# Ledger of designs, part 17: miniprotein binders against q9ydz1

Target 1, 329 residues: q9ydz1
Amino acid sequence: MVQGLPGEFEDYLYRVIASLYRYAERLVVVDYPSSPTRRSIDLIVSLPGSRVVLIKAIYDASLISKKEVEELSAVANSLGVSAVIIAERMGREDLLTGVVYDRYGVNMVNLETFENFVSGREEVYVTRYKDIYTVSISSEKLREKRLEKGLSLGHLAYMLKTSRKSIYEYERGVMSPSVEKAEKLVDILGEEILEPIDILTSPRKPVSKRDFDKPEEALVGEKLLELGFKVSHAKRTVVDLVAGRSGEEGVGSRIMIVVKRSREGRERMMSRIMKGVKMGSILSSSLYAVVNREEKSLIKDIDYTKTIVKDVREFINDVSRGRVEENEE
Short names: E, the ipSAE of ESMFold2; O, the ipSAE of OpenDDE; V2, 0.75 times the mean of E and O plus 0.25 times the DockQ between their complexes.

## First folded at step 7 (miniprotein)

Design w3 (at its last look DockQ between E and O 0.79; V2 from the best seeds 0.66)
Fold by OpenDDE base, look of step 7:
Structure w3 (fold): chain B 329 residues (1-329), chain A 95 residues (1-95)
Amino acid sequence: as target 1 above (329 residues)
Amino acid sequence: SPEELEEAIERIWEAIRIVLEAFELEEQGRLEEAMEKYREAVRILEEVLKELEKVLPRIDSEEERKAVEEVIEFLREAIELYRELVEELEKQLGE
């Protein structure tokens, strides 16, 4: 019995999809694995301006594991794309519209906030980390407007009932003001000091991690690392490995790899490959299927027009020779 | 100990790197040298496997036990794969 998705989860994912179809240039649903509470990625969306985002969509973000978010972030980082969580609540707390939350280092917003952001209807200025709300301000504009008003750091600090150090830290961008202090800053200096939060911030520190679930995966991952790729292992999506490298001319190579498991049936692998092809199309990524030499014949008959089937040695030799087929879109 | 597991993991990565070197040797047509590298990798993994199998019964933590069991499973699969690579080369060199 495939325990069906709790109706609420499926309904929420469909709500997110229906919303995003209005704004997306391309949208891919990542329906793997079948349990949504074990998926790192639910959607891949291409937004105007060539912005690709990996989306985890869940009604209650308390049900997202740290490992799922870490995988989402790692995959996004390796591919050089953004990641976001869309959720309505976190346990007993509803997510506020107009607030960007931090969830294990990934930005999290409610659907309304995300819609407002992607449509350009409303800008977002408030971030919550743990229990602390801060307002995004332009450090440069803050300094500029302070100087235009002839205010010293000390005078502005006095007006805010804060330290000179705090104002200095705001102007250096090393600290953001509380909501209360930001309101006072806006009252004094004007709204032009506010800096809209880009919810689709580029992945922070690239995560290249050595990991081994399968011998073939370990070999492939290590070789890609040696070749200067950012590599991430994925356990909760269609593909097993993702890799990305920035090219000299700014054209980055993106690779996704499905590694056959010893106990994986042909049908299951084929399902993953087909889903991986869909992911690859929106990510402008090559999809490789790494199989044992004996199994290569079993997969060759499948004209997956966008999948390169290799054994582990062939794959390693091909990538070592710079034969990474870039999907020319 | 956690340190012993880390050391075991480093030895596993050493074996993986040796196999990658062996692939380069095969590509260069240096099949005998490649075969010796694969045999070296197998030997390293077999040593690590024997060490972990001895430690496994002494692990009281279920979490640590599971982690070591996952590494043991990897080692068994890796040893099998690398032995197959040796056998393939032995056939090529014996022909």
Scores: ipSAE 0.648, ipTM 0.899, lowest interface PAE 0.8, mean pLDDT 86
Fold by ESMFold2, look of step 7:
Structure w3 (fold): chain B 329 residues (1-329), chain A 95 residues (1-95)
Amino acid sequence: as target 1 above (329 residues)
Amino acid sequence: SPEELEEAIERIWEAIRIVLEAFELEEQGRLEEAMEKYREAVRILEEVLKELEKVLPRIDSEEERKAVEEVIEFLREAIELYRELVEELEKQLGE
C-alpha cells in the first residue's frame, strides 16, 4: 500500500489529469510502481506542437527522493523530451503561481502555473533561486533599452539602489535581478526587457550513469551506447530501458524496452507491456519486449502490432544492422 | 572492499562485451568462434562470482554487503543466460 494516506496522492493526480485533459492531445497515466512516492513518472502528455512531457505529479514534492527525480530526468533526456514536476507544496512551503522552482535539476511548478503556460494564458518569468525570487530578463534588451534612454551603468545602478557590478552582470546574463529590482527596471526601461521562461525546454539532468539489474538490459544498453544512443536504465516506471539518438535532419530514434523482472508473473509483465505501448505511441516509438524463449509463452497473446518481441540476440543483431529504425516507419 | 567491487564490475563489463562479439560472430555464421567467445564470457563471470562469494562474509558494512549481493545476483542470472547460449550452439554443432 501507498505510505500514509494513499487517497491523498490519487486525489491530487486526478486533479492534475482533469486539468491537463483539456489541453493535451494525448495523455497516458503511468501507475507503476503502485506507490506514488517510489514512481518516477506519473503522466506522459503530448501537447500541441508535438511537445511531449514526462510529468511527476505529487501534492508535496518533499515526498519524492533524488533517485526518483534523477530517473525522470535521465529518461526524458535519453528520449529527447521534456520533464516537469507538478506540485502544490514543498514541505511546509506552498508553491507560488507564476514561479518555477528547481527539484534536483528538474523544473517544478504548481498546477495553475503549468495550466496557464500550456494554455498560453500567462508566461512565466520568475524563478526561485536559492532563497530569493529572481526575474528572467533579456540581457540584450536590457542593454538596448538602457542605451536608448541614455543611461550609464552607474546611473541605472543609482536608480535601482544597487551596484554597477550588478547591472553589468544582468547585461551579461550572469545574474538575474530580484523581483524588487526587476520591477524598478521595468518601470524605467519597459516590459520589453522581460524574457519568458520555457519551463519545458530541458530538464537540468544529472550526469547519466550506466546501471543494470538484468543481464539482458546490460547487453542491450551497452550495444545501444556503442551505436551512439543516449541510454537510461529505469527501475521506477513501466519500462526497463529507454534509448534515444538524434539523427541527421533532426530525425531521431527512440527505443523502449521491457524485460521480465524477477518474481514477475504474466499479468504484471503484460500490464507493463501494454502501458509501455501507450507510452511509445505518444513518443512515436515502438516498444520492444526482450524475452527468452521460455518467456515468449507467457506473452504470446499480447497485441504484437504495437509490440516487437525479440530475444536478446535477435534484438542486438537487428539494432546493429539498423533494422530497428527501418521497422519504425 | 570498494576497490575489489570496482574491479569485479570492470571484469563483468568485459564479459558483456565478449558476448556482444559472440553475437556478431554468430550473425556472420562463424559459429565455432562464437561458441568460444560465449564460453570465455561465462568463464570470466564464474571467476568473478567465486571471488565475490569469498569476499562477501568478510564485509562489515551493510551497505557494501548489499551492493555485493546485488552484483552476485546479476552474475548468477548472467551465467545462466549465457550458458543457455553456449548449450544452444553445442546442440547445433553436434557437440
Scores: ipSAE 0.582, ipTM 0.877, lowest interface PAE 1.4, mean pLDDT 83
ESMFold2 (binder alone), look of step 7: mean pLDDT 86; pTM 0.853

Design w4 (at its last look DockQ between E and O 0.73; V2 from the best seeds 0.00; counts 0 for: pae E 2.5 > 1.5)
Fold by ESMFold2, look of step 7:
Structure w4 (fold): chain B 329 residues (1-329), chain A 95 residues (1-95)
Amino acid sequence: as target 1 above (329 residues)
Amino acid sequence: SPEELEEAIERIYEALRIVLEAFELEEQGRLEEAMEKYREAVRILEEVLKELEKVLPRIDSEEERKAVEEVIEFLREAIELYRELVEELEKQLGE
């Protein structure tokens, strides 16, 4: 496309950053790959309560592909964090404030909606699904309030000018009412039936197993899967592989890996490592750089308290030893 | 076809797990057993590479051809890498 010049992308990203600094405890900009339309993650924020969110920020969401969004979702799922797309429009349609949209299974909102949500100024109740707007309701509260009023499914259906089946489906959570029907439900049963949407909970797509990268990355990924990590191979962000383990109390460990590419020089490798360190710091994740033995000494002089430089065999050995020690205790 | 590529990918992952077994054997000082495992993994990868190279000229779909070409490139790099591991062990064992 000829439209959407790089400067306009950077302007919107900076607008999102400027807005979110007021609410974020920490904020990291991800600037790799350099092309905004080929990058899966633009921003990582830590919100109050140590809630980490991966953000794709793009003015027009039609300019990102399914591959970028699927990588965003997979990475968030593997790391046990949230993902959201912040955009002002989708093609020729502007995103409405107070409405949650869907882009390939990831929640999408405009900036004002995100600000209102994180600041606590306004809850979000409305979802745009295909061609209609629906309202999130509590199936349990709907049934409770209907019974308190002494209304049968048929009586409530009559009052809403809808079918008994529709009311039944609302109460089972199978269907959500339109805005018009929801207004009538609130008039009859009260606002207590409304259920806020947590926009930081995104639908996740299955991770693809066909994203073959370097052989070193493939070995590392396979070993981490064997050890019980969720693993995502990334092609459109700073690191090549992310891994996470979920704990029983929702606590997990995170690992991020930069794998040395063939014919990659010290300068390029160091650039990727430096960018990965910043991403890792906000994710409370160790950053590993997997290099060949010849390159190990070339970058060893640098003080990287959060960066561990290994060849593939050393990495596999270190991870295996940690896994064994954890099981013994 | 996507089914043939899926079978190749499954075989590749089997070879990778064999390499991981070789890593463990090597750490235990069982170098001859590790070398045998590396050789087995290389043989499997070479078989898969040969099969995919036969299929590549017959693929009409541009999308499928590119996917197979990417796997072929991966296989060539992996075979080279694991052969180097065999060579290192051969030197240590005086072969």
Scores: ipSAE 0.447, ipTM 0.822, lowest interface PAE 2.5, mean pLDDT 82
Fold by OpenDDE base, look of step 7:
Structure w4 (fold): chain B 329 residues (1-329), chain A 95 residues (1-95)
Amino acid sequence: as target 1 above (329 residues)
Amino acid sequence: SPEELEEAIERIYEALRIVLEAFELEEQGRLEEAMEKYREAVRILEEVLKELEKVLPRIDSEEERKAVEEVIEFLREAIELYRELVEELEKQLGE
């Protein structure tokens, strides 16, 4: 029984998929867990220029929990990929086109804004954090254009009816102007001072909180940390652990791990593994299935999945010996 | 307190590091030393479990209570697993 996604959510996710399929080189739907309001990741998209993004797509962003966004951000950071939320509204407020919102440290935009960005049709300059709108400007260009016009910091501050300090902070990139001040700056200095926002910025480093769900997961996570991987535990996606390390030669290793749950049936684990393989294909990530020694025999017959099945001890020993299968490109 | 839970978590991770050392010793064929490390890890986890079980009834916050319950469940599962590893090694050394 496909427990029907709430029709509105399915419809919106399909709308996002249909939109992004026009621009994506590759698109993977992450249909796990079955409840969309319990997923950290709905889509993985490869965009032109080798940009991979994890997408949470939801019509109403007020339904996204902080924990889901933190997981989205953590997974993206560990894998060295971007994360974005695509939403039409936040509670009673519709998301404006041309505005990048902050939602728990992840960029959030409406579908139209995202389409415009990925297609190169329209650049985005406006950010909203809480109730404050600011405009993205190039600190360097602001200073350059100010100097070209022969304006002192004090003179420009006077023209904007602001402090010398504020202009100095803009030119240092430590503060962005309000919309009203940015309009005046553009009027004085020209539009060349505007800096387009890259919506696909990597999430700010979540402090990798040591999180654990299972002893095996905790052991695997700790060993990967010791080996210099960025590790994130995931409770709201297909995989239980993600790890990433930048290689010396710039080839980063990405690992995703499905840890067998003691109460997890073979069929459910197999479903997660198959979905994990799809995720791995777009992320250029190795997929490991970690099981207990007794359960290894239950999964060994999975010849069809590019999944490496190990017990926890074998996994730890293999990883310790540098037998991390590098990303098969 | 949140600090006590954080300290408990740090002790859990210390025990997990000891288990990782035990895996390395086991792979080296140093089974007696591995067994002793597993016993040490179990002891630490049992101490943390006992502490958390004493604190659990005193937690008024439902959110904190749930967090401590999740850690207690983890500890019980971990202790069981590592005791089984000790028993497996005891059998191998007694044969």
Scores: ipSAE 0.457, ipTM 0.812, lowest interface PAE 1.1, mean pLDDT 85
ESMFold2 (binder alone), look of step 7: mean pLDDT 87; pTM 0.871

Design w5 (at its last look DockQ between E and O 0.83; V2 from the best seeds 0.68)
Fold by ESMFold2, look of step 7:
Structure w5 (fold): chain B 329 residues (1-329), chain A 95 residues (1-95)
Amino acid sequence: as target 1 above (329 residues)
Amino acid sequence: SPEELEEAIERIYEAIRIVLEAFELEEQGRLEEAMEKYREAVRILEEVLKELEKVLPRIDSEEERKAVEEVIEFLREAIELYREFVEELEKQLGE
């Protein structure tokens, strides 16, 4: 609760922003919904090499629920981008620098670790797996160096005080050694066996139809699925639906949608639209606003937002004809 | 009860797909066929709503009750929206 207060959360979020500002090509703050513990995404950064990362930034990661993390993961997966949680602790446990943790299938690191990774100052080699710290190694280099030194699987196992099966599994990439075993391997075979971890891998999410909240959103989502998009419905961020599809030559298309809520006033809808435009800009996507036919007149002539306004029928007809996939429309 | 909710959700998605068919028919200028599809979707949703309203008083779990109530809320909004599609076509065809 104390970590979720505006002043406390603002301090940590500002610390993360200040750090990443120096390395990001673009940075967008997503401050909707207003409660930090109820929002799935706090930041979006574009890093060199066109790597877009969705970031949940919270000092104590125990304050965010599975639902928020699953939404972060699903949104990133549908958009074909990376997701990461930046935190300093998980409940009673402080996060160690140089270690990748897991939170409901999303990589979690402390700020210093993320800074060192994105700046290129330091690679990350260690993962916390359950209650064990393991080290990422190159299976190919492990075998190569073992053979170079003339060591059999059994001889190396003896030197490590482990089983021959364990060495075999390390060389197959099925198992990663503990820190203790990895130190011995490096002492014997050299640091060349170490393999850096890419903490910015895209998460995966199973398909779910129970995430649909609004009938307009459900229609849009079903149509986009039919057209081959990965689709995620969101409840804890500025947009209601995101969708992504790889292009025919590796060029992707992304669709981001806000749907007017039943009791939402014009000012609140416009606030979400403006925040969604910022989110879309870093993703190279325009924001679509889906409203009923009568409500189009309420937001008519709001053209400075780069928002495309449609009723649900118009939107579905446009996507059926491929109009939303064109850069010029 | 969990099985009834799962069946209800499947029928809701059936109705959603029927509305998508209606959109396609409407775009092709086949307005009477589209209107019949919208009406079919509304009937399906109304049947599901009635069935869930019968089940709701029997639910003991607060968690399960909330899940059913959320689906009922969706159904009411969806029926209202899809009936607007029917009414729009009725106006076009009657004038």
Scores: ipSAE 0.634, ipTM 0.898, lowest interface PAE 1.3, mean pLDDT 83
Fold by OpenDDE base, look of step 7:
Structure w5 (fold): chain B 329 residues (1-329), chain A 95 residues (1-95)
Amino acid sequence: as target 1 above (329 residues)
Amino acid sequence: SPEELEEAIERIYEAIRIVLEAFELEEQGRLEEAMEKYREAVRILEEVLKELEKVLPRIDSEEERKAVEEVIEFLREAIELYREFVEELEKQLGE
């Protein structure tokens, strides 16, 4: 019995999908694992301007684990794409429209905020980290407008009832003002000091923790690291490993790898490969299936036009020789 | 200790690197040298496994115990895989 998605979670994911279809150039649903509360990535969306985003969609963000968010961030970073969490709540608190939240280093917004952002209807200026709300301002525009008005750092600080240091830190971009301070700054200097938040920021570099999962995965991961790839292990999505390298000409090679598990049946591996191909199509990523030599015969009939089946030694040798098939777009 | 587990992890990655070197040696046709590298990697992992299996009963933390159990499982699977690499080369050299 595939325990169906809890109806509320399925309903919310479908609501997010239905919304994003209006704005997305391409959308891939990542329905693996079957349990939504154990999935790091729910959607991959291509937005106008070649912006690819990995999305975790969850009604209550208190149910998302740190490990899921870390994986989402790691995968996004390795592939050179953005990550976002779309949620309506965090426990008992509803997420406010027009606010970007931090959830374990990934931006989190409600669906309305995300729709407004991607449609260009409304800009977002407010960030919440823990219990602190701050407003995004352009450090350059703040300084420019302050100087245009002939205000010294000290005079502006006096008007805001703050320190010269605080104004200096705002103009250096090392601190953002509180909502109250930002309102006063806008009143004095004008709205042109506000800097819209790009919700689709690249996730912070995950510390690539050497995670032990499969011996073949460890070999592949270490070799890709040696070749200068960013590598991330994934335990909560379709693929087991993702790797990315920026090319000299800005065309980055992206690799996704499905490693067969010793106890994984052919059908399950095939399902992962098919889902991985869908992911690869939107990510412009090559998909590799790494299998044991004995298992190659079981998978050779997989004329999945976009999946390269190798044993671990063949894979490592091919990658070492620069035979990473870049998916030509 | 957390430090002992970290040291065990470093030794595991040393064995992984040795196996990667062995793949390069195989590709160069240096099969005897590759086989010796695989045997070295197996030996390192067996030593680490034996150490972790001795420590496992002494771990009071359920979280740490689980982490060590996951590494032990990895080690067993890795030893099996690297032994298969040795056996494949032994067969090629015996033919």
Scores: ipSAE 0.690, ipTM 0.915, lowest interface PAE 0.7, mean pLDDT 86
ESMFold2 (binder alone), look of step 7: mean pLDDT 88; pTM 0.877
ESMFold2, look of step 8: ipSAE 0.633; ipTM 0.898
ESMFold2 (binder alone), look of step 8: mean pLDDT 88; pTM 0.873
OpenDDE base, look of step 8: ipSAE 0.635; ipTM 0.899

Design w6 (at its last look DockQ between E and O 0.83; V2 from the best seeds 0.00; counts 0 for: pae E 1.7 > 1.5)
Fold by ESMFold2, look of step 7:
Structure w6 (fold): chain B 329 residues (1-329), chain A 95 residues (1-95)
Amino acid sequence: as target 1 above (329 residues)
Amino acid sequence: SPEELEEAIERIYEAIEIVLEAFELEEQGRLEEAMEKYREAVRILEEVLKELEKVLPRIDSEEERKEVEEVIEFLREAIELYRELVEELEKQLGE
């Protein structure tokens, strides 16, 4: 392809995969839908320390919409895992190494920054905020070191050529200093005031629980909500619903569901199921395929893949009773 | 019209809860009660569908029209699904 977007985007995705392969304990590629600008998740990695991260990898982040990022965030929150965007530019602006950007509430970094962070080679301290670069400061350490040196808010403000209100806001964690002011703060108070950014935290924005496409999804989603799961609709990835429940003890604490779509042929659904099995494996999640009763026999040959094929009534009953299929003798 | 769509969505979720109740009744072997619940859910959805079909021609906004059309499509699929559940139970009871 000469100017085709898919080839260029696939090349970047492969660069990200090649870089992360050395650090991930497991890595799963999620390439559905096939268009990289229309899907919410490109990679799932497990890192040492049982950290699972959903990754959107795209060379130019201006080409993904709010809908894709919000779905990434919602899925991560429902599953209790982290999310990050890896990109090299945002429109006409190149992403700087060592800087964390924000895209609709999800952390965004370039590949070098991500690699340096996960390998432990470099901490990240700088965020791009409101068109300026700010430095992450420990509010508590800032106050402690200022008091240790006998400096009032006003005296420190004078030294930084800023307002007393700004220093007050730094100490409350409401505002972060610019790079210039942070350099002066470090010169005065020491490096102990710097706070590393954990770029792999859960996304910050909650998403609505009601946005289902199909009546089967609505029934399944409402039942899972009744059972205490966090539930998200996923329209731009391989599965249609994801659900997670708080706590680390329960079997089946994560559930992923593929629902047959009305215009979807058997081969496309089978492809989604196979990719969903891989996604479920890294997430330690059960995968269900919800089909109508008449189509159940057409899909049954995939039972050996650990996909549980049900109609809606069977699924609801199974979840209500826990997962029990074998009869006790 | 946004109020009419919001009311329709709430009625749809009422019907969904009724179907979930029917599933529990069916699991408990209370099949006649379950069938009545399924039928009630279908009636609710049919009423909502009729109301939205009356509203659709009056909608000026293309964005609002598409949203209402999506809900109408959902309703048609849900009614068919719930009717199939009724038919399966009728077969069991008439046997």
Scores: ipSAE 0.564, ipTM 0.873, lowest interface PAE 1.7, mean pLDDT 83
Fold by OpenDDE base, look of step 7:
Structure w6 (fold): chain B 329 residues (1-329), chain A 95 residues (1-95)
Amino acid sequence: as target 1 above (329 residues)
Amino acid sequence: SPEELEEAIERIYEAIEIVLEAFELEEQGRLEEAMEKYREAVRILEEVLKELEKVLPRIDSEEERKEVEEVIEFLREAIELYRELVEELEKQLGE
């Protein structure tokens, strides 16, 4: 029994798609696996300014596992793209508009906040980590405006009823003020000290955990690591492995790999390849299908102009020789 | 122990590196040396598998047990793959 998507989940994903379609240059829906509560990535969106974002969209962010968010972050980091979670709630708590939340190291916002950010209607200044709200300020502007007003660190600290150390930490960017302290700083120094949060910040460096899904995937992953690629294994999306390398001239090579499983039927693999091609089109990534030698004949009829079919040895030899087909942008 | 699993993982990656070296040897036409490397990798994985299969019944944690079962499944599939690589070379050298 394929437990059908709770209607609420499909409805929310469609709401997010309908919203983002107004602002996106390109949008790809990642409908794999079939269960949305087991997907690391729901959408890939190209925004104005060549900003590509991997999106997890879920009504209730409490239903997102740590492993899904870690995979989202890892894939985004390996490809050199951003990741964001769009959600309305976290359990019993509704996500506030104008607040960036941290969810397992990925930025999380409600749909309204994301729309406001992408449209440039409203800037976001407030971050929540656990139960702590802080305001994003420019450490440089804070110092500049403090000095323009002739205020010492000690005098400003006194006005805020805080320590000189706290003001110094704000000016070093090592600590952000609470909402209450930020309001007082704005009252004293002006709104120019506020620094808008870029919601589309690069995900924190995932620890590339060596992951043991398939022998072929392990071989491919290790070889790409040796060649200086960032590699991430993916269990909850269309592709099994993603890799990225920054080129010397700033042209980064991006690779996505679908590895055939011994028990995977041709139709299922073909479905993943087709979906992988759609992902590759927006990510400017080459798509490889790694199959056993005997299985190459099963896939030869894939006139997918953007899919390279190799066995594991051929793949490793090709990448070792620098025959990574860089998608020329 | 967690340490025994980490050590098992390190040995698995040693076998993976040996297989990658064997691919380079094949590409150089050094088929006999490649075949020896594949056999070495198989031996390492069989040793690790045998160790993990002995430890598995002693794991009380369901989470740790599941993790070790996943590694055992990987090892079985990897041993099968690397044996196939040996058999392919044996055929090429016997012709």
Scores: ipSAE 0.448, ipTM 0.823, lowest interface PAE 1.1, mean pLDDT 86
ESMFold2 (binder alone), look of step 7: mean pLDDT 87; pTM 0.863

